# Miniprotein binders against Phosphatase IMPL1, chloroplastic (IMPL1): the designs that were tried, part 23

Target 1, 311 residues: Phosphatase IMPL1, chloroplastic (IMPL1), of Arabidopsis thaliana (Mouse-ear cress) (q94f00)
Amino acid sequence: VLSEVSDQTRYPRIGAKTTGTISPAHLLEVVELAAKTGAEVVMEAVNKPRNITYKGLSDLVTDTDKASEAAILEVVKKNFSDHLILGEEGGIIGDSSSDYLWCIDPLDGTTNFAHGYPSFAVSVGVLYRGNPAAASVVEFVGGPMCWNTRTFSATAGGGALCNGQKIHVSKTDAVERALLITGFGYEHDDAWSTNMELFKEFTDVSRGVRRLGAAAVDMCHVALGIAESYWEYRLKPWDMAAGVLIVEEAGGAVTRMDGGKFSVFDRSVLVSNGVLHPKLLERIAPATENLKSKGIDFSLWFKPEDYHTEL
Below, E stands for the ipSAE of ESMFold2; O stands for the ipSAE of OpenDDE; V2 stands for 0.75 times the mean of E and O plus 0.25 times the DockQ between their complexes.

## First folded at step 18 (miniprotein)

Design AC1 (at its last look DockQ between E and O 0.91; V2 from the best seeds 0.84)
Fold by OpenDDE base, look of step 18:
Structure AC1 (fold): chain B 311 residues (1-311), chain A 98 residues (1-98)
Amino acid sequence: as target 1 above (311 residues)
Amino acid sequence: MTPEELQRQARELMERAWYLDRQGDYEEALELYIEAIELLLQALRLETDPWERLYIARRIEIYMQRAARLLEIIGDPEKAKELLEEARELIEEARKLS
């Protein structure tokens, strides 16, 4: 029985080859601890009444985001006072000479959270020299009167877990049988229009495209095998750092939307179950190359100055 | 031993347990996780700062969850469930005191 060489060899791996001087187990403990600590803050806020003014709702989101990030930062700094941190709200904190960069989204899916719609998360990923080394995502599930969480985690070369159980991407090999996921930014420009056309095309040929509204959650759903792919333009490093590792360690594929080698500092991502990845790129890559030809910037962004990377 | 020293020793045991788990040495890994949990429980008993207590409790929960998975693999799902229940109770208690 020729062991089907897992299609994992077709695309460059994005995970760190090593975790440096800190063990994968230690990094994993701290990313899980950090994400859970942030998630407790979010859980306290999710049960607050939302029958408030638009301003009050915006304040609730902002306060929750900041409080979650502060709680996460406290855990990271307690363990690794010299590590570099890239947070959504706090920006760049720490020593740029560190090989370790923590990418933190204290509340992925702020719109969903604001509305009490399920599918938001706390996302914590740590990079070693620019490549994801360990990750944890705490997803909020259920909704009003039935809020719960599930925790995704991974280490480079260690596999992906959901609530401590090993997970794997789906084996779905046909787009017509796939459930796909995408997201949209707030700027309604050429990139937005291009992704709307992709959304239309894939809605036509697949079982459906979900617009869930939380990048880290979407990637975790691919890793869990309940969806076959996710793609989006112009995500930040903190949106992607944890989720892309979890997908790869679940046996999935991660690239840029043009099919190129992915970095968390890229402005496009495509994750999939691996098997469908070529078929998805047949449609997505030409559309992305067309955006480049129009002069849309796809250069690396939000990379800290002087941060050493082995990309 | 200080709470900090106990936590350090627990981490060292956890790291070894994690590697043993990856090697398929589940019984030995489980023993080390249990020992690590015992050290953290001792640290928790000695700790008076509410934030540090909650921090230790969260670490215990993570180790208990890992141990519970090993118990399931070894074929003791009942003990795994008991350990997860204990973890939940511990966190709830720690939160009330924070």
Scores: ipSAE 0.866, ipTM 0.951, lowest interface PAE 0.5, mean pLDDT 94
Fold by ESMFold2, look of step 18:
Structure AC1 (fold): chain B 311 residues (1-311), chain A 98 residues (1-98)
Amino acid sequence: as target 1 above (311 residues)
Amino acid sequence: MTPEELQRQARELMERAWYLDRQGDYEEALELYIEAIELLLQALRLETDPWERLYIARRIEIYMQRAARLLEIIGDPEKAKELLEEARELIEEARKLS
């Protein structure tokens, strides 16, 4: 065509450019199957009494995590016996020469699950050569006496869905009208303190900042358009791989908190509706650069040693 | 045909249906999804292992949800509701045997 328009975006896309020899439709079916199979285990568990001892409740959480992971792994291995699998509970499994890496969180938001607080999920993402190719998150909603689920999914270039319907990030264009989300890790170090200051500052200028306790859920809420942004330091690949693709395929933006190109092996993530991303980075990026100067490590982590990437 | 071969053929039809759906060819996509569902129903009738039966039932549910969305777009929401009810019944039946 003699007349051209650039396809460049404001931020580099993080999704895979191809799914390789496995079609997008095939990967999408398997991520949905895997996430739904794990979620069936979790659904059976949510109907158990919560008035038992803390020891019994702790065993229920641990057993549910492991059973969900095992169920997910069975589905993945049935379909792709040689793919690499990185799971929160089971470590690294599979053929190191594979281009495909599955990042699995069998129960994202275990504290919320234990309390019956309705913000937890099963999260399954698959990378092709280091970039998200397909994703599914099954979110638990409602709470005691009315548990339900909704299923988010995406393929790179295929858009994002919730319960089979196309979804899109919000069009909110001012931080003053935004609902924001963040989370905090267990260690109360400089990264934690910096994010407490970001939390405080953004509550002064937005409609509020939520701390809900499940990263995959938070990112799905951005993709659904009911929140405008989510950020957190030091999430692991299984916390992020599915959610980041779902946000991007819903029309959102995904970066590191320093504004750089994101990979699932990074130690910071900022997702948003896109239009707000530069304004959020005006405060978040300098805070993140200051952490680097204090010696906080933002190098890649949890990347399998021999896994080939295009990062 | 074996349950494995039926499931392989159903996936081939689903992949074609998915492509047509993305092109906006909803009627053609629906026809292929229905054909894929019929192959999976045949696989389910032949399968005896409880785990494999539940696995096939979950695949049928996913395909039925996609077909139901297309039925809503085409203007047959009553048939979409019937399909979703069938999916729930299949999962319940498969779970009873596990």
Scores: ipSAE 0.761, ipTM 0.920, lowest interface PAE 1.1, mean pLDDT 90
ESMFold2 (binder alone), look of step 18: mean pLDDT 82; pTM 0.796

Design AC2 (from AC1 with L54R; at its last look DockQ between E and O 0.88; V2 from the best seeds 0.85)
Fold by OpenDDE base, look of step 18:
Structure AC2 (fold): chain B 311 residues (1-311), chain A 98 residues (1-98)
Amino acid sequence: as target 1 above (311 residues)
Amino acid sequence: MTPEELQRQARELMERAWYLDRQGDYEEALELYIEAIELLLQALRLETDPWERRYIARRIEIYMQRAARLLEIIGDPEKAKELLEEARELIEEARKLS
């Protein structure tokens, strides 16, 4: 009986080894509550008439982001008044001496939301000493006249779930049979150009590369096994904290795009089904090393001052 | 008991249920989730603040979803569906009152 050594042994795990004094079950409950609470705000907004004016759309996005974040913060503060919070809109809130850091994206995929295009989410991840401990992502699916949600969640060592059902990454072992996902930032610099070349190359050799526009959603699609990989440069901690744990707990692999050990404070991420990860790195890692050699900054960013990490 | 005390007791039961589930003790885990839901329903009946009512209703939904998964594992998918429907109705009712 050849013990299929699960490919999970090839890369360092990013999930927390412990959840500290708070149980994984309690953390999971609160991240799910927080994400669902934010998602209710977003659901109310998505059904509102969209003003066709650029200003009206911008205002709707901004108002929805702020309202979603405020609703999430109320849930977190009710349960854990002393925890540190890193939100996209609110910045850093709470006690920097806390071992727990909540990374919150109240609306991932703002462009998609603005256009009423499906594939946006609420993303909530909690770190223990810098490593993801629990996560929940509420994905919006369907579109106009048929909006619905599905909820992804995970705990470190607890597995990944979608709507309470256990999920697993795909077993696809060939790039030519893979569906891949990537994203692009707003700065059209050397990193953007490099990723455009990667997009071209992988479009040529795979079944296709999707550009969906929501990092947390993209990672959840890998965890669900409907896509084989996702990579992107210059994501923030709140874009990644939940999704990377969900992928790892679904049996996937998580690294930097240079193949190094990943932290949520890194400026590159590659997630995959594990089995394809080496083949993807054969192309992605040299391209990333070339960017580093050109002086592109890949140092850790958006790490709160005085926040203790065991990275 | 106060709504706050009921919620605390429900959490303690939920935590035990979650560990039992991980051990494969699905029937015992299910019993504890059901008991936790009953405590939260009692808390909801006593709670008058609209925000707290919505919060309790969301907790009930999460516990019902976990219980529904266990029901599917133990071979009662029909009862799992019923529980999920009840959870949705409860949340919708709580939203209307807020």
Scores: ipSAE 0.860, ipTM 0.943, lowest interface PAE 0.5, mean pLDDT 93
Fold by ESMFold2, look of step 18:
Structure AC2 (fold): chain B 311 residues (1-311), chain A 98 residues (1-98)
Amino acid sequence: as target 1 above (311 residues)
Amino acid sequence: MTPEELQRQARELMERAWYLDRQGDYEEALELYIEAIELLLQALRLETDPWERRYIARRIEIYMQRAARLLEIIGDPEKAKELLEEARELIEEARKLS
């Protein structure tokens, strides 16, 4: 009976136990290549004029999003012609019998991109039988006159890297010393109102709560150890698939906001440095259970019908 | 040899290098990354299609960043900086030829 294992296994792993017939090294190269190729498209667009009509700005965002997605898909299809792809259109592309599902956000943080505010990313994750197997996020930093990127990556069981350097979540063990992050959707529904109350409460007891506007970036900041936690309701698989693996592989914890075992197809996520996770759940989990008691469903969004999972 | 065959051989070396890196065999991993980069540079010289050239150049950049990290671990940060600069130049050159 090994008691020293009890605290480290409090939250089940969410990453794949194996990468199947494709090696971790091969998957890692392709996710990095795909994310960087999409980021080349975004980088070409970062200095295009934004002080124009709303229609012109909307076209710039849409054109950049589509071009980034197309560039990412070309890389994936060149390497794996039969893999399944889940994009923002919510449809399935590719062979539904594949164990591999690519979750692609070609431009995470579109409002920030539209304004030139330096918190947006390209996010590419691949699942093996429903569990994250490899991930890469290319984050845009600096802003006008100073645009740059950094690349986060991970494989299940392989650790997390930023620009090739191994990263780890912070060791902060008190909420009063923590920097936290959250996000809000545009619908001002019960989930939104609940999260506004969580935002207010955590702002009062922590070093602050940031609302930065890009989910993949927020999770990478937790993995990097510069923030302690991130939570949000109603995210989609492509918002979460890469970031959650990167946090877990950096030594962090990943759950649903009710504290349950996380799946990429769930509609809530809490990531943290692990040490703070139980403390955060003491407030977040009851709030989430209250929403569920009102009939709000936070489970199993956008899972392709025929995609085989071991969830 | 075709650009495709050179790229296949480079991936084989990269996978071995990745495994050695995880075991802490950094000098052997670095040697294999350098060989893989040389194969990709040969593939790039033979390739004429602009999309394929950008694809190969991006692969070289990724391998060079991994090699640069190994050089930092081994204690040669000056060579690491040189590789990163070379990678940046290769990406820019691949864009020009399209």
Scores: ipSAE 0.815, ipTM 0.933, lowest interface PAE 0.9, mean pLDDT 90
ESMFold2 (binder alone), look of step 18: mean pLDDT 78; pTM 0.751

Design AD1 (from Z1 with I62V; at its last look DockQ between E and O 0.93; V2 from the best seeds 0.63)
Fold by ESMFold2, look of step 18:
Structure AD1 (fold): chain B 311 residues (1-311), chain A 80 residues (1-80)
Amino acid sequence: as target 1 above (311 residues)
Amino acid sequence: MTPEELQRQARELMERAWYLDRQGDYEEALELYKEAIELLLQALRLETDPWERRYIERRIEVYMQRAERLKELIEEEKRQ
């Protein structure tokens, strides 16, 4: 390396090498418009009453989720009528011969949305032959009487943006100065118990570990440089596809929690500012290997059978 | 020209502007974004369907944000 620029990434890149027949700029525009269109639906709902019956609140969440998804799908289909789409219900729509797979989370952080707690998002990623090619996340901030949004976006090889401005992960190089984020799944099983121990241990050695409740938001905060890392077991492709590309394009590192090469169909993810990634893996990777030795399943999941991948 | 044709031409200009922005050619990129926005405004004047109108408006908002950021970058370069 003879230039003033050096490659600090030690881990295989997870973003697509090309966007195929559709240009990066075209994919970026559509993924951003799709996410913003879903976010418009969510914004209309943020001030609706929440001091109501549990059934009424559950209906609000479900109705908002479905309406956001429908709005996102309409934008995608307007632009790309034959692309594959993977939604949170685990269904697949479109032409199975397409190289493009859209991973859509129309409302990331549903509990936070239900409470009016300002950490939820619309997350849209598109894969080219199994690898993230373009991404957008529209994050809700502020809270009641002060709702606002900001939009994260990225293309493979094109860098990461927040509201049109280039962003980069933090330069923090010591865990004791790091702000970390994790999340916990619905089930209280061995993976949950293991991550509870990781949470406890990292709380002791860092500036703190947050459990904020929205995976796409957490990864965007790493990309923005306001947090140093995020990890979680058993996220689905639509939880991860956009956020992981945004972190990588902001100069961060993305792996499985065992340190292996990540795909959006994996059952674990670790993202970080890169500098801290090996230090985080010193504790996280052995914990993950222990789960494997106990027979916990880490095989790929939610990958459409006929979808072309390079995995 | 139809709203669809105007929007197609605006996308072509946006793609060229995106490339120029990546090259650091901010002034030329900014001019292409301005041209693309004018085409989208023409498409909006012709469009009658509420969904299609809101879709075009959202595209204009995105392009305007990019243009405003480019103006900031151009001003920063002039002060060097």
Scores: ipSAE 0.780, ipTM 0.934, lowest interface PAE 1.0, mean pLDDT 91
Fold by OpenDDE base, look of step 18:
Structure AD1 (fold): chain B 311 residues (1-311), chain A 80 residues (1-80)
Amino acid sequence: as target 1 above (311 residues)
Amino acid sequence: MTPEELQRQARELMERAWYLDRQGDYEEALELYKEAIELLLQALRLETDPWERRYIERRIEVYMQRAERLKELIEEEKRQ
């Protein structure tokens, strides 16, 4: 009887061990409602004529981000007036004594949205004492004349769903058969250069590396099993909080790019189908350790002051 | 009952239904989701605030999506 020791045991789980006093079902309802409410705002903006000057396009992005975040915040505050919120545009809102932190990206993939390219999302994750407890990502798919959405959701220990159907990461065990995903920030420094070399190496040895341009979408594609891995430097907590839980609950692995235990406040993430994770780290971890040796800051960031965490 | 009380009762039913779904008790979970939807429809009939109405509609959509999934699961079990 070969005990299939599920490869899930190699890396620490990032999901919350408990959701505290609020049930996982209640958290899931509110994160889904919040993400869908933001997505309605984004959908209205997507259908607007894009015959806009460069300034008008920047204004449309900014107005859509703010309007989506405001709509999400209304849903969260209606249900949980005392919870702490970390939004991209709004910053930190609420009581720092709360065990619950909502990480909100009202529009992940702003460049894609601006161009009408079908890879952007609304991302809502809630942490309990710094660990993801529930998540929802509404991905925009199709493109001009055929816009649609699909909704990813998860709870800690509840599994991952796409449109209410259970999803699972792929079983692909060979990098040469894998489709990988990465992203690039706006700063073209040593971290960018290092990731560009990783992009080159993985493009050479895999079926390809996608640069889709929305971190929450990229993680959901790993969770859906249509891609085998995603990694990126210098993502914010709101970029990662939902997607990392969805990957883990889909049976994937989540670490820092150095292979260390991941927190949503880290400045690097590697998510995968689990089985490829060691092979990916053989290349990614040395590159990340080299960045540390050069004095690149990988300390925790965007952690609210006085927010209690069990990291 | 007020629209707020109806929404609260619908949530309590949904929470129970979610636990039953996780246990594989799909038929019982489906009935609770149906009851929760009926309470939300009652709340919607009484609610006059446009934002609250749209909020209730979104809740109905979420519960309906779960109810349809449960119907599919029940049909799959009957074919086995």
Scores: ipSAE 0.288, ipTM 0.688, lowest interface PAE 1.4, mean pLDDT 92
ESMFold2 (binder alone), look of step 18: mean pLDDT 85; pTM 0.814

Design AD2 (from Z1 with M14L; at its last look DockQ between E and O 0.92; V2 from the best seeds 0.00; counts 0 for: pae E 12.3 > 1.5)
Fold by ESMFold2, look of step 18:
Structure AD2 (fold): chain B 311 residues (1-311), chain A 80 residues (1-80)
Amino acid sequence: as target 1 above (311 residues)
Amino acid sequence: MTPEELQRQARELLERAWYLDRQGDYEEALELYKEAIELLLQALRLETDPWERRYIERRIEIYMQRAERLKELIEEEKRQ
């Protein structure tokens, strides 16, 4: 069994080698509880009326984001008062000497949430010395009149689960039979233009490319085996920390879009079922190198100062 | 015992249960999950703070869901 896994782990693993002084079971419990607690806030909001003013809808999104983050923070601080926390809405808090950094996205897919389009999530990842150690994503599915959730989770070396059941990436071995996913930022720059061309090219050669609008959801769909790959430029640590571990623990591959070793602090990500990763990089990596040659910086960002890493 | 002491004891059982569960030792894992859930139920009966009660309730739900899944896996193994 070990030799078969080694043959399929061509790319450097990105997950932590250990969960440190906190056991995998304890870390997993808290990360799941944090994500589920935030998701309860979001669930209360999904049924609120959306036939209100645009200002009222914007306030609903903002209030939901902040309330979800506050709920997540309470769980983390109650269990780990000295851990460092990086949240989308609240910035950096906690003890900078901690080996543990929590990357929190209290509402991934805010445009989808605002419209009631069923692709958004709560995403919570915890790093140990810069590498993902445990993760949970609570995905919202169904849509108006039919809202439900499912919970993805992983620990480094512990495998990936959805609703307590082990999951695995697909075995699809040809791009022509693959369902792919990508996303776009709102900056219409060279990276955006390059990814529009990648999108166009891959729609020509695959079963399709989706632009669903929630990075954590997209990565969980790869881990679940219902899509084969996801890529995007210029994501932030809280967009990626949970999803990348879940994909890796489901047997997938994770790299930068140039093919290099991924860090949560990088500005590009390619995840896949593993077997397709080299084929996807044949087109994606040269496009990314071209952007770098034009001075587009994909290097580390949002890494808290003084946070110890082994990167 | 305080609610905090009961939750600490439950965590110790849950760590052992998780290890056994991951190893595929489902009957032993299930018994430890059940013991931990009982300790959390005792903690909930003693807890009066609304936030702490909701916190304990959420933990109970997580482990009840896993325990129910383990029962299914054990029954599937017996029918094989």
Scores: ipSAE 0.000, ipTM 0.430, lowest interface PAE 12.3, mean pLDDT 88
Fold by OpenDDE base, look of step 18:
Structure AD2 (fold): chain B 311 residues (1-311), chain A 80 residues (1-80)
Amino acid sequence: as target 1 above (311 residues)
Amino acid sequence: MTPEELQRQARELLERAWYLDRQGDYEEALELYKEAIELLLQALRLETDPWERRYIERRIEIYMQRAERLKELIEEEKRQ
């Protein structure tokens, strides 16, 4: 009886070992409520007529982001007034002595939202001492005249769900049979150029690389098993905190792009179905080490001062 | 009872239900979800603040979706 040593043992788990004094169920409830509350604001905005000038479109994005974040913050503060919050727009809010850090992206995929392209989300993750403890991502699907949502959620050690159904990463073991995902930041520097070469290489050897434009969505697609991997440089903690937990709890692997132990404060991420992770690192890790050798900064960033972490 | 107290009592049931659901005790979990939903519905009937009402409605929607999924799982187990 060859014990199928589950490939899960190959990489350090990123999920919190404990949720502290708050139960996983209670954290999950509030994370789901927060994400859904933000998603209601986004849904109202997506259904508005888009006969808007370029300025009006930028204003709509900004107003929707701020309104979604405000709605999420209201839910979080109602339940946990003492928790620390890291939001894209609001910055750092709350008590730095808290073991809990909420990482909030009120609208991941702002370009997609602006164009009415189906691939954006509300992303809410809560860390316990720097490790993801609970997560929810509300993905917007369909598009104009058929907007809908699906909700991803996870707790550390609890498994991953989509619309209340248990999900799992794919079992695809060959890159040539894989559908991969990546993203690109706005800075067209050496990191961008390196990822463009990775995009080219993986486009050549796989079934294709998608550039969807929303990091939280991309990770949820890996967790759902409809894609095999996602990687990107220079994501913020709020872009990653929810999605990485959902992938890990779906049975996937999460590392830095150099293969090192991942923190949500890292400047690179690789998520996969686990099985492909070594094969992906054979290409991605040398490219990332080359960036380090050129002096590209990969130090931890957007970590709140005085926030205690067990990294 | 106040709407706040009803919501607190619902949370205690929902916590237990989540642990039972995770263990595969779907029938017992489903009953606790139903009881919690009834408490939330009572809270909603008493709540007059529009924001708090919508907050309670979102809780009900989440747990109704879980309860329906548990019914499906229980039916699948009975067919095996």
Scores: ipSAE 0.372, ipTM 0.751, lowest interface PAE 1.3, mean pLDDT 92
ESMFold2 (binder alone), look of step 18: mean pLDDT 88; pTM 0.862

